# Designs tried in a protein design chat: VH-VL binders against q96il0. Part 262

Target 1, 167 residues: q96il0
Amino acid sequence: APERGAERRDTAPSGVSRFCPPRKSCHDWIGPPDKYSNLRPVHFYIPENESPLEQKLRKLRQETQEWNQQFWANQNLTFSKEKEEFIHSRLKTKGLGLRTESGQKATLNAEEMADFYKEFLSKNFQKHMYYNRDWYKRNFAITFFMGKVALERIWNKLKQKQKKRSN

## First folded at step 9 (VH-VL)

Design A64 (framework fv_ebrasodebart)
Fold by OpenDDE, second read of step 10:
Structure A64 (fold): chain C 167 residues (1-167), chain A 120 residues (1-120), chain B 108 residues (1-108)
Amino acid sequence: as target 1 above (167 residues)
Amino acid sequence: QIQLVQSGAEVKKPGASVKVSCKASGYTFTDYYISWVRQAPGQGLEWMGWISAYEGYTNYAQKLQGRVTMTTDTSTSTAYMELRSLRSDDTAVYYCARDQSYLPKGFDYWGQGTLVTVSS
Amino acid sequence: QAVLTQPPSVSVSPGQTASITCSGDKLGDKFAYWYQQKPGQSPVLVMYEDSERPSGIPERFSASNSGNTATLTISGTQAMDEADYYCQAWRSSTAYVVFGGGTKLTVL
């Protein structure tokens, strides 16, 4: 049985957003859309007196963002590749070239492309379901920690007020 | 492994013609374009034209219009470039290169080059 | 024919950053490609679509495009990076390929 050489899946390069927020920033920054994922990255502000809970929340948000960036970068690459292959295959089947006589890119009509979209969505349906499930889990965790941080902040404010009244 | 193997060096007289071959392997020949690029001694790269391996469509540099003919043989996965009415300024290394068919992706694989010398 | 303009030569010390520019009319709407060529060898694609690296190209190679100027940047330049570098563009209107004049990078 000839060993089918493992097609090295061209993994999207981890596009480190080249966006650097100003050094004096005291808030979160939103970068331009990433080239691969088309998602806008968020640069999270790190407070000087970050609590362990705040740090945990920040890390969880960062990890979730990275997860999303990677998922969509890979999905967009897969989509682009499969779209190109579909177009090429269809043009060849029709006896058409990849380019016109003038050297312009040959295209398929909207009806033909609709078939591609249906097939692509069908093929990736399970993947999208898993993504959605994991997305909800991650966001639930983030929301939970946001609540904890909010409570911690309230508690700290109350302690400070009590100390000021005792002096 | 993807390879482009070109024919050997040629020596021609002015006014003669030369035909250089480029045999492709390691990929589906008909899925890509082949471009030809030349480089005169000590000079830069000059694009000559491209051919679609599938359709046989060609696009030649304006400077070479009427003198260059590009062809492909899909049965042997070989591209050919013929240059006619050779001049001394046609002395160069000639490269075949693989170009992406659908979008301009540049030249990802190159032949080893063929030296063509035009001398009286 | 549209001409891409490159500096004829760039010199850099080992470990320093080399920058090679490529300027041309309406380059901003097209992707720039970069090739490395060593003496007696065929050109090798080092950057495509302005900022993408082919497999096997070191991370020290990067590219950017600003307006009508593309720039190849080599960080931590090594002796092995000494070569001629060519930028290339593709014109959609004519489907022509255009090369820059080339830049000789010397590592001193």
Scores: ipSAE 0.031, ipTM 0.584, lowest interface PAE 2.6, mean pLDDT 87
Fold by ESMFold2-Fast, scan of step 9:
Structure A64 (fold): chain C 167 residues (1-167), chain A 120 residues (1-120), chain B 108 residues (1-108)
Amino acid sequence: as target 1 above (167 residues)
Amino acid sequence: QIQLVQSGAEVKKPGASVKVSCKASGYTFTDYYISWVRQAPGQGLEWMGWISAYEGYTNYAQKLQGRVTMTTDTSTSTAYMELRSLRSDDTAVYYCARDQSYLPKGFDYWGQGTLVTVSS
Amino acid sequence: QAVLTQPPSVSVSPGQTASITCSGDKLGDKFAYWYQQKPGQSPVLVMYEDSERPSGIPERFSASNSGNTATLTISGTQAMDEADYYCQAWRSSTAYVVFGGGTKLTVL
């Protein structure tokens, strides 16, 4: 049998890689946290008769997820890099080595690390503000399309009831 | 009216650098990304990278990393693209184009293009 | 890196329907965009978000995107529609942008 793409299929003891309620209904699947962004990706369930509007909403949600994952992956990478540079700089100033006797990375005390966190947050304040602005705008757009999809579903149910009554 | 106006044509020798400007008007410059796209004579469109107008964050096409730098000047609503270590195959029309940061609207406005000719 | 494949050329008579395809692995999971470029001019956005038409673009332009193929359809094609057409997927805001190789539409 061809191995289709089962790298994630062994996630659960039963080999389940997707979320399906016991009643044979399937929903969006949530994956493990990404190594770089620390965000859990959502794999969207696609209905067999997905409308153009439902497809647009799904693609918008997927695009927003990709944007969000990229932002946080870059942010976490930048944080880790600057943190290591800060620790390295401070340890050199103290005349200390970069590794402990056990081979683990040498660290600074809580007071010294607080200075780094404060500096990092201040330096990145504008970037986080613009991220929050775009995040809100993206979620308002998603909410708007969710509303349109809900109205479409209500309209379709009403048409189905009309058809059943006339028949 | 919304416009992106680019600097004039340039002729460069191999190994030189070129810096193309793109002046935006008619909209809030800091609400958009600016992408750079080039087109060699008789060839298709090739994306080079984008820059966030306010934050100044950039993302470059992998094949151009190390040779390209994108910047902005918010006070003049101008984006810049500098390409270094020019080769003859960098001869192309270079375009700037705007993209919304929060909606997938595509490149709705483009500059007029800047021809960069690289020849000995 | 994803690759988008377009036919190099498509020919149609005036008044007929032109169809330009753009193929890529799982392209139907992404938004597709279409640009028109006439000789010596900048590209012009003619379709966005798979099937949305910008203001100023005639109703005869329409598009779809499903599976591995996006299609730009021009109904009642006019001489003024003669141009190179490029598909695009992925937005700059999601890391990178990919263009198709372009299709030269000839109206004979």
Scores: ipSAE 0.535, ipTM 0.784, lowest interface PAE 1.7, mean pLDDT 83

Design A65 (framework fv_ebrasodebart)
Fold by OpenDDE, second read of step 10:
Structure A65 (fold): chain C 167 residues (1-167), chain A 120 residues (1-120), chain B 108 residues (1-108)
Amino acid sequence: as target 1 above (167 residues)
Amino acid sequence: QIQLVQSGAEVKKPGASVKVSCKASGYTFTDYYISWVRQAPGQGLEWMGWISAYEGYTNYAQKLQGRVTMTTDTSTSTAYMELRSLRSDDTAVYYCARDQSWLPKGHDYWGQGTLVTVSS
Amino acid sequence: QAVLTQPPSVSVSPGQTASITCSGDKLGDKFAYWYQQKPGQSPVLVMYEDSERPSGIPERFSASNSGNTATLTISGTQAMDEADYYCQAWRSSTAYVVFGGGTKLTVL
């Protein structure tokens, strides 16, 4: 059985956002859309007195963001590749070149492209279902820790007020 | 593995013609453009033109219009470049190169080059 | 024909950062490509579409485009990086390919 050479799936390069927030910033920054995922990255502020719960929340948000960036970068790459292959294949089947006689890019009509979109969505349906499930799980965890951090902050404020009243 | 293998070195007299071949392997030949680039001794790269392996469309550098002809043989996955009315300033290494995409905008694989010497 | 202008030579010490510029009219509307060529060898694509690396090209290679200037950056330059470097652009209106004059990078 000839070993089918593992097609090295061109993984989208981990898009290190070139966006650097100002060094003196005391808040989260939103960068421009990433060129691969088209998602806007968030640069999270790290407070000097970050609590362990705040740190955990920040890490969860960061990991979830990275997960989303990677998923959509890969999905967009796959989509673009398959779209191009579909167009080329269809043009060849029609006996058409990739360019018109005038040198313009040959295109498919909206009806033909609709078939591509339907097929692509059908093929990737399960992948999208898993993504949605994991997205909800991650966001639920983030929301839960947001609540914990909020409670911690309230408690710390109350303790500080009591100490000021006792002095 | 993707490879472009060019024909051997040529020595020509002024006014003669030369035809260089470039055999492609390791990919679907008709899915890409082939560009030709030359380099005179000690000089930079000069683009000569491109050909669509599928449609047979060609685009030549203005400087070479009327003197250059690019062709392809899809049955053998071979591209050809013919340069006519050779001059001493046509002495160069000639490269074939595959374009990266369906557009002839960049070159990801190159042949080994063919030295063409034009001498009286 | 649009001319891409490169410095004829750049010298850098091992471990330092080398920068090679490529300037041309309306380069901002075009993708820049970069090629490395060693003596007696064919050119090798090192950067495409302004800032993308082909498989097998080290991460120390990077590229950027700002306005009418493309820049190839080699961080932590090594002796093996000594070569001629060419920028290249594609003109959408004519589908012509244009190369820069080339830059000789010397690692001292």
Scores: ipSAE 0.028, ipTM 0.576, lowest interface PAE 4.2, mean pLDDT 87
Fold by ESMFold2-Fast, scan of step 9:
Structure A65 (fold): chain C 167 residues (1-167), chain A 120 residues (1-120), chain B 108 residues (1-108)
Amino acid sequence: as target 1 above (167 residues)
Amino acid sequence: QIQLVQSGAEVKKPGASVKVSCKASGYTFTDYYISWVRQAPGQGLEWMGWISAYEGYTNYAQKLQGRVTMTTDTSTSTAYMELRSLRSDDTAVYYCARDQSWLPKGHDYWGQGTLVTVSS
Amino acid sequence: QAVLTQPPSVSVSPGQTASITCSGDKLGDKFAYWYQQKPGQSPVLVMYEDSERPSGIPERFSASNSGNTATLTISGTQAMDEADYYCQAWRSSTAYVVFGGGTKLTVL
């Protein structure tokens, strides 16, 4: 019989691993957030008797995760770069330095930053629309293959019971 | 009928820039990434990078980072690849190829290639 | 060095089975792809998602991918199959496309 088990997370308040998963894992587990994408990677359990269909599903899920990580890593880098450029430009327009007297990075207030967020969202609207479209298509494909795997498992169990009865 | 049609051959001097175009037809342009792959004479395939057909994101090969820029024009279904600071070892046939954005189907259609020769 | 390693050349007699390998650390955890390139022509996708065959590619072409090795198999090899063959996979850490160094198949 299959065990469900709980998902494991490898995070701590300081960003350091707090929970050590077993040396041998029978479950998927979740790692710490990626530095660039801020998404937590899922590490997939690979059974010894994995069918070709199960292998295809696992590879598709892994590829989708890598695609998602890549998208958000690029988006976060673009956001950070453009935010820094915007702040620098606005401080220059005001005749202000990039650092305060205390040596901290100078920043803009919420009202000033609202202009940046509005511009960034507007500029990236179509990019996010296409991301969402691809995200839904990818999840539809994964769901479809999950259904195929479920049917394969049911069919194999029925076949095993029939063979056992005939013996 | 799916086609990727590239711009014509270029001869450049070292230090110049080249911009190659790839016009797509016969499919929904925004459903695919466009990869750029080059091949030096007698050598193998070298991936340069890819771009989402509607500007979602780009990934460039590490050794070309800072010298290559990829763009698209969705209104004309055209992808572009610009390579700057050309060296003699950039002499190659440059290919564009499509790869589906929502499934990992591989590069199923390729352009005819554009020969870029860098010589003094 | 190349992340994916292929033998530089493979020779077979007409009608025999050709086997071209592509090796990389944990390659069997990735989808593998195969391309055929004839002199002066663009590459042609011959196998995708490890073992799937595109429409128009003969049934003589098959492929597998497990462990560290992906294999392209051509049964009943014909003279028209002479070409350079390249494998492809993705790098997990960079999401970049990686090609093998290529294998020249000679049918003699």
Scores: ipSAE 0.590, ipTM 0.807, lowest interface PAE 1.3, mean pLDDT 83

Design A66 (framework fv_ebrasodebart)
Fold by ESMFold2-Fast, scan of step 9:
Parts: structure tokens; C-alpha cells; sequence
Structure A66 (fold): chain C 167 residues (1-167), chain A 120 residues (1-120), chain B 108 residues (1-108)
């Protein structure tokens, strides 16, 4: 069926559900931003007649998404941790508490934070260079397989035209 | 030629720690994750965790959380796996294996293995 | 969460086709890998990304991965293929590596 066709009834009683993309969808679905990476996950549409090459492309894209999300989740957590440690250390040196009179986190001004940003960028320069290289390599591979899938689809359409003509 | 060469066999008492090294050569070390996989005598392969060589990010098997630490030294292209609070059931051959960081090609090269025996 | 189940042993006669299965919930949504291990040796990657063969691995090795089951197939099985075979997959949500329990292939 074109719209959520006939399916077996769930073995469990009605009443338990969650918010998620429809299982029968014609398009990729974009989810909310991940708490740690701040990246939106893509839920890929799986065609009924997915070829082995199309499946490989989809799995490669999914694996790349997971790698990317894991990298940025770790980077964001490391940044937050080191930032808090830096602020704590500087406030302790000044003899100040960690909270303002209003109960909010005590902060340093832009000039004071400049040293932290410089140190963080310096420490992570090589890591970000390798990330960028891996990112380009991954996207090159994905583009290559997208091209292979496109060629496969063109050949399949040409073969269907020949088949129709012979029948 | 691509090689992963591990440190020699160790005999440890229960409660001790062991640190196994894995020296990589013949490739760009930073382009690969290094997995650690152990195998008890007559048993199957058990994944312990992996470390990203350039990122330093680790992901450990739940069973070993709190007892294992994985590190790398990029200047020597060496990965390390330290296992603490050793028990007799930690007796196993410990392998390191590489897996590409930029493509999911699997563990294409493995070290020769390091036998760690835990006994009195 | 992810567990990969393999039969503990499979026996075939020389020249026959050996089939080793690896089952896991939604395994067909993940890449599967296969390793060969002979006594006293390190594992050797024999199949990767479901059905790809590394350089140096004989063409008689093939594999598939669909639904909940990945399968390693060895056509015209030879005595030299006698070994333990392990499947592997990534657990997609956490990037954990999971190995199957292993299958001892006996060629008699």
C-alpha cells in the first residue's frame, strides 16, 4: 500500500508509542539537534528495491554521520570542561567565588578569556587538521559512490527502455 | 611494510596491572583507530575498546570500564593498553589491530599478540 | 545491546560449499566483517563492508548481509580453510565493536 499499508497488529496492547519518523516514508527525515554534538541526525529513506550499491552508500553515509557526531560531541564536552577548569583556576587566583551574588556562574571578561581560546586552539590545531582531512576523504568517498549509484540508475533505466521496446 | 609489533609476554599476580604496547610502522599512524581485542585460552575474540590515534578519544567495552586505559604516543607511533586489578580470568592473548578513521574498512592488520598470564 | 550469534561449529567435505551465519538484531543495517583465525596465529580479515574482499583473499570467499543475518560463504572448501571464523559489526549508536562467538570450520 502507498500510505502506511496493512501491517500486522502489534503483539503489545495499544497505548505505548514514541515520537519518531514514519516507518514508511518517501524522504529522508532530519531529527532534532543532538544534545552534545549540536548536529541534526538524518534518518535515511530505504527504497523498497534498494540495490546492494545503494545500500552500501546509505550505510557509508550513516557511518560518516555517526563518526561526525561522535567527534563533535567529544570536542564540545572537552571544550566545556577545559573552559570551566580555566575559569575556576582564574577565579581562585583572584580570590573570587564560583557564583555571582545572583547565583549565576561567575565569568571572566573577553580579554581574560583570550588566553584560554588561544591555548585551546593551539592544543587542538593538529586534531582539527586531521578531522578536516578525514572529513574531506569521507565526503570524497560518498561523492564517488553517489556517482556510481547515479550511473547504475541510468543503466537500469536504459535497460528498461530496451526491455519495453522488445516486448 | 605495514606492521604492528607488540611487547613481550607478561606474568602477573592477581591485583597487579599490566601495560601492553603496540608499535605501528609502514603507515600514517594518525589515520587509524587502534582496537584492543583479547582472547582467553580456547575462547573467542573479545573487544576491549579502541582509541583514535589523532583525537585521543577512547571507547571501552562496558565490562572493562574503570579497569582499562588506552593511550597513544604519536611521536613513536605506539599505542598502549593498561589493564588494572588483574584477575585470573584476565589470562589471555591481547591483540592490537588497526581500523581506518576515515572509512569503515575493518581491522586489516593485527599485532602478533601478547600473552598475559595472571597467576600466583 | 548488540549480540552476534554464530553456530559453534560447521563441518564440510573438501570441495563442498561451507556457509557460516552470524545473526543479530537489525544486523543488515550495519556493515559486517569476517575474520579467519588459525591456531597460534592472529586473526586475518577475509571480508569487509558486508561483501568486499581484501587483496590476497581467494575469490572462493564471498559474503552477504541482509535483515538479521550475515553469511560467509566458502565455495570449493579446501583443507587450508579449516579455522575459526568470527563475524564483527559496529554498534551504530555508540561505535562499539562487537564480535560473534566464533565458528570452528572443520574440513573432513
Amino acid sequence: as target 1 above (167 residues)
Amino acid sequence: QIQLVQSGAEVKKPGASVKVSCKASGYTFEDYYISWVRQAPGQGLEWMGWISAYEGYTNYAQKLQGRVTMTTDTSTSTAYMELRSLRSDDTAVYYCARDQSYLPKGHDYWGQGTLVTVSS
Amino acid sequence: QAVLTQPPSVSVSPGQTASITCSGDKLGDKFAYWYQQKPGQSPVLVMYEDSERPSGIPERFSASNSGNTATLTISGTQAMDEADYYCQAWRSSTAYVVFGGGTKLTVL
Scores: ipSAE 0.655, ipTM 0.844, lowest interface PAE 1.1, mean pLDDT 84
Fold by OpenDDE, second read of step 10:
Structure A66 (fold): chain C 167 residues (1-167), chain A 120 residues (1-120), chain B 108 residues (1-108)
Amino acid sequence: as target 1 above (167 residues)
Amino acid sequence: QIQLVQSGAEVKKPGASVKVSCKASGYTFEDYYISWVRQAPGQGLEWMGWISAYEGYTNYAQKLQGRVTMTTDTSTSTAYMELRSLRSDDTAVYYCARDQSYLPKGHDYWGQGTLVTVSS
Amino acid sequence: QAVLTQPPSVSVSPGQTASITCSGDKLGDKFAYWYQQKPGQSPVLVMYEDSERPSGIPERFSASNSGNTATLTISGTQAMDEADYYCQAWRSSTAYVVFGGGTKLTVL
């Protein structure tokens, strides 16, 4: 029995968005949608005098973005592969070739494809639940640190105003 | 007080399997991830994988894929790690650790460790 | 796998400052964690998210991150601080945890 070679699950290449913001940028940049995840990457600005809280917030945002990019890149790849496999399997079952008599790519009807979508969603339900939970946790943390940074900035502005009044 | 209590030491032959347990107490078990880390004698720490206590979602180190299975029992607040096809180089102290609340990034509480010895 | 590099050993006299470095690719974009491990004991978290101290960790412990290097600093080092220290990071793309090779701190 030929050893079925372990199909190397082609992990989506970590799509390092080739988008580079201008070197003199003093703000966050949004890149074009990534070709694998279809998510727009954000290039975060790093201030010269970044506070520890600002740094923490930036790192949380960066990690969350990378996590999201990787998740959706993999999900889209998996979806595309499974969709193609489903189509081929169904065509074979019908005794149909991969091409029509006119030489066009054979397709399934909307009803047959609806079955695929239902099965795919059912199969990936737990994965999506996990994703959603982690998404909320990450965004909660980000929001919390956004608040802390905002307070820090207010406090620093107040101190500066007091120092200017005393001189 | 938060505690992770692991099962006792194990001696196994090459090719056998071992299952280590980790009972958690003092916190809401379902809200956290559990990581497993091993340490060979005189060596550093090696991460094996993590499991979400609630969802059962797992992520294993590439080196251990196919040989390791992590599970949780929420009713008993217990995590399990099974390692199969044991080798001599699997001789190590195995630790369970609680990951921090938001993300499985770091480990704030550790079990006492379980020595697994693989000998012919 | 991203490798975190630590010096294998650091020696310090009592009362002096010990510094342990941890270097890795793109560590500047990641949080570093630090663990202390004494012989025959489980690791103990001493620093998290680059510079935060858990409850019960002495103030003499501090950590910083600059570029791709994280540093654990122990001010006024005591004999009880003699241990192995491990840095750790998390990879967002794979959700893998990576440890450094460890540093043995000796208090002479």
Scores: ipSAE 0.039, ipTM 0.681, lowest interface PAE 3.3, mean pLDDT 88

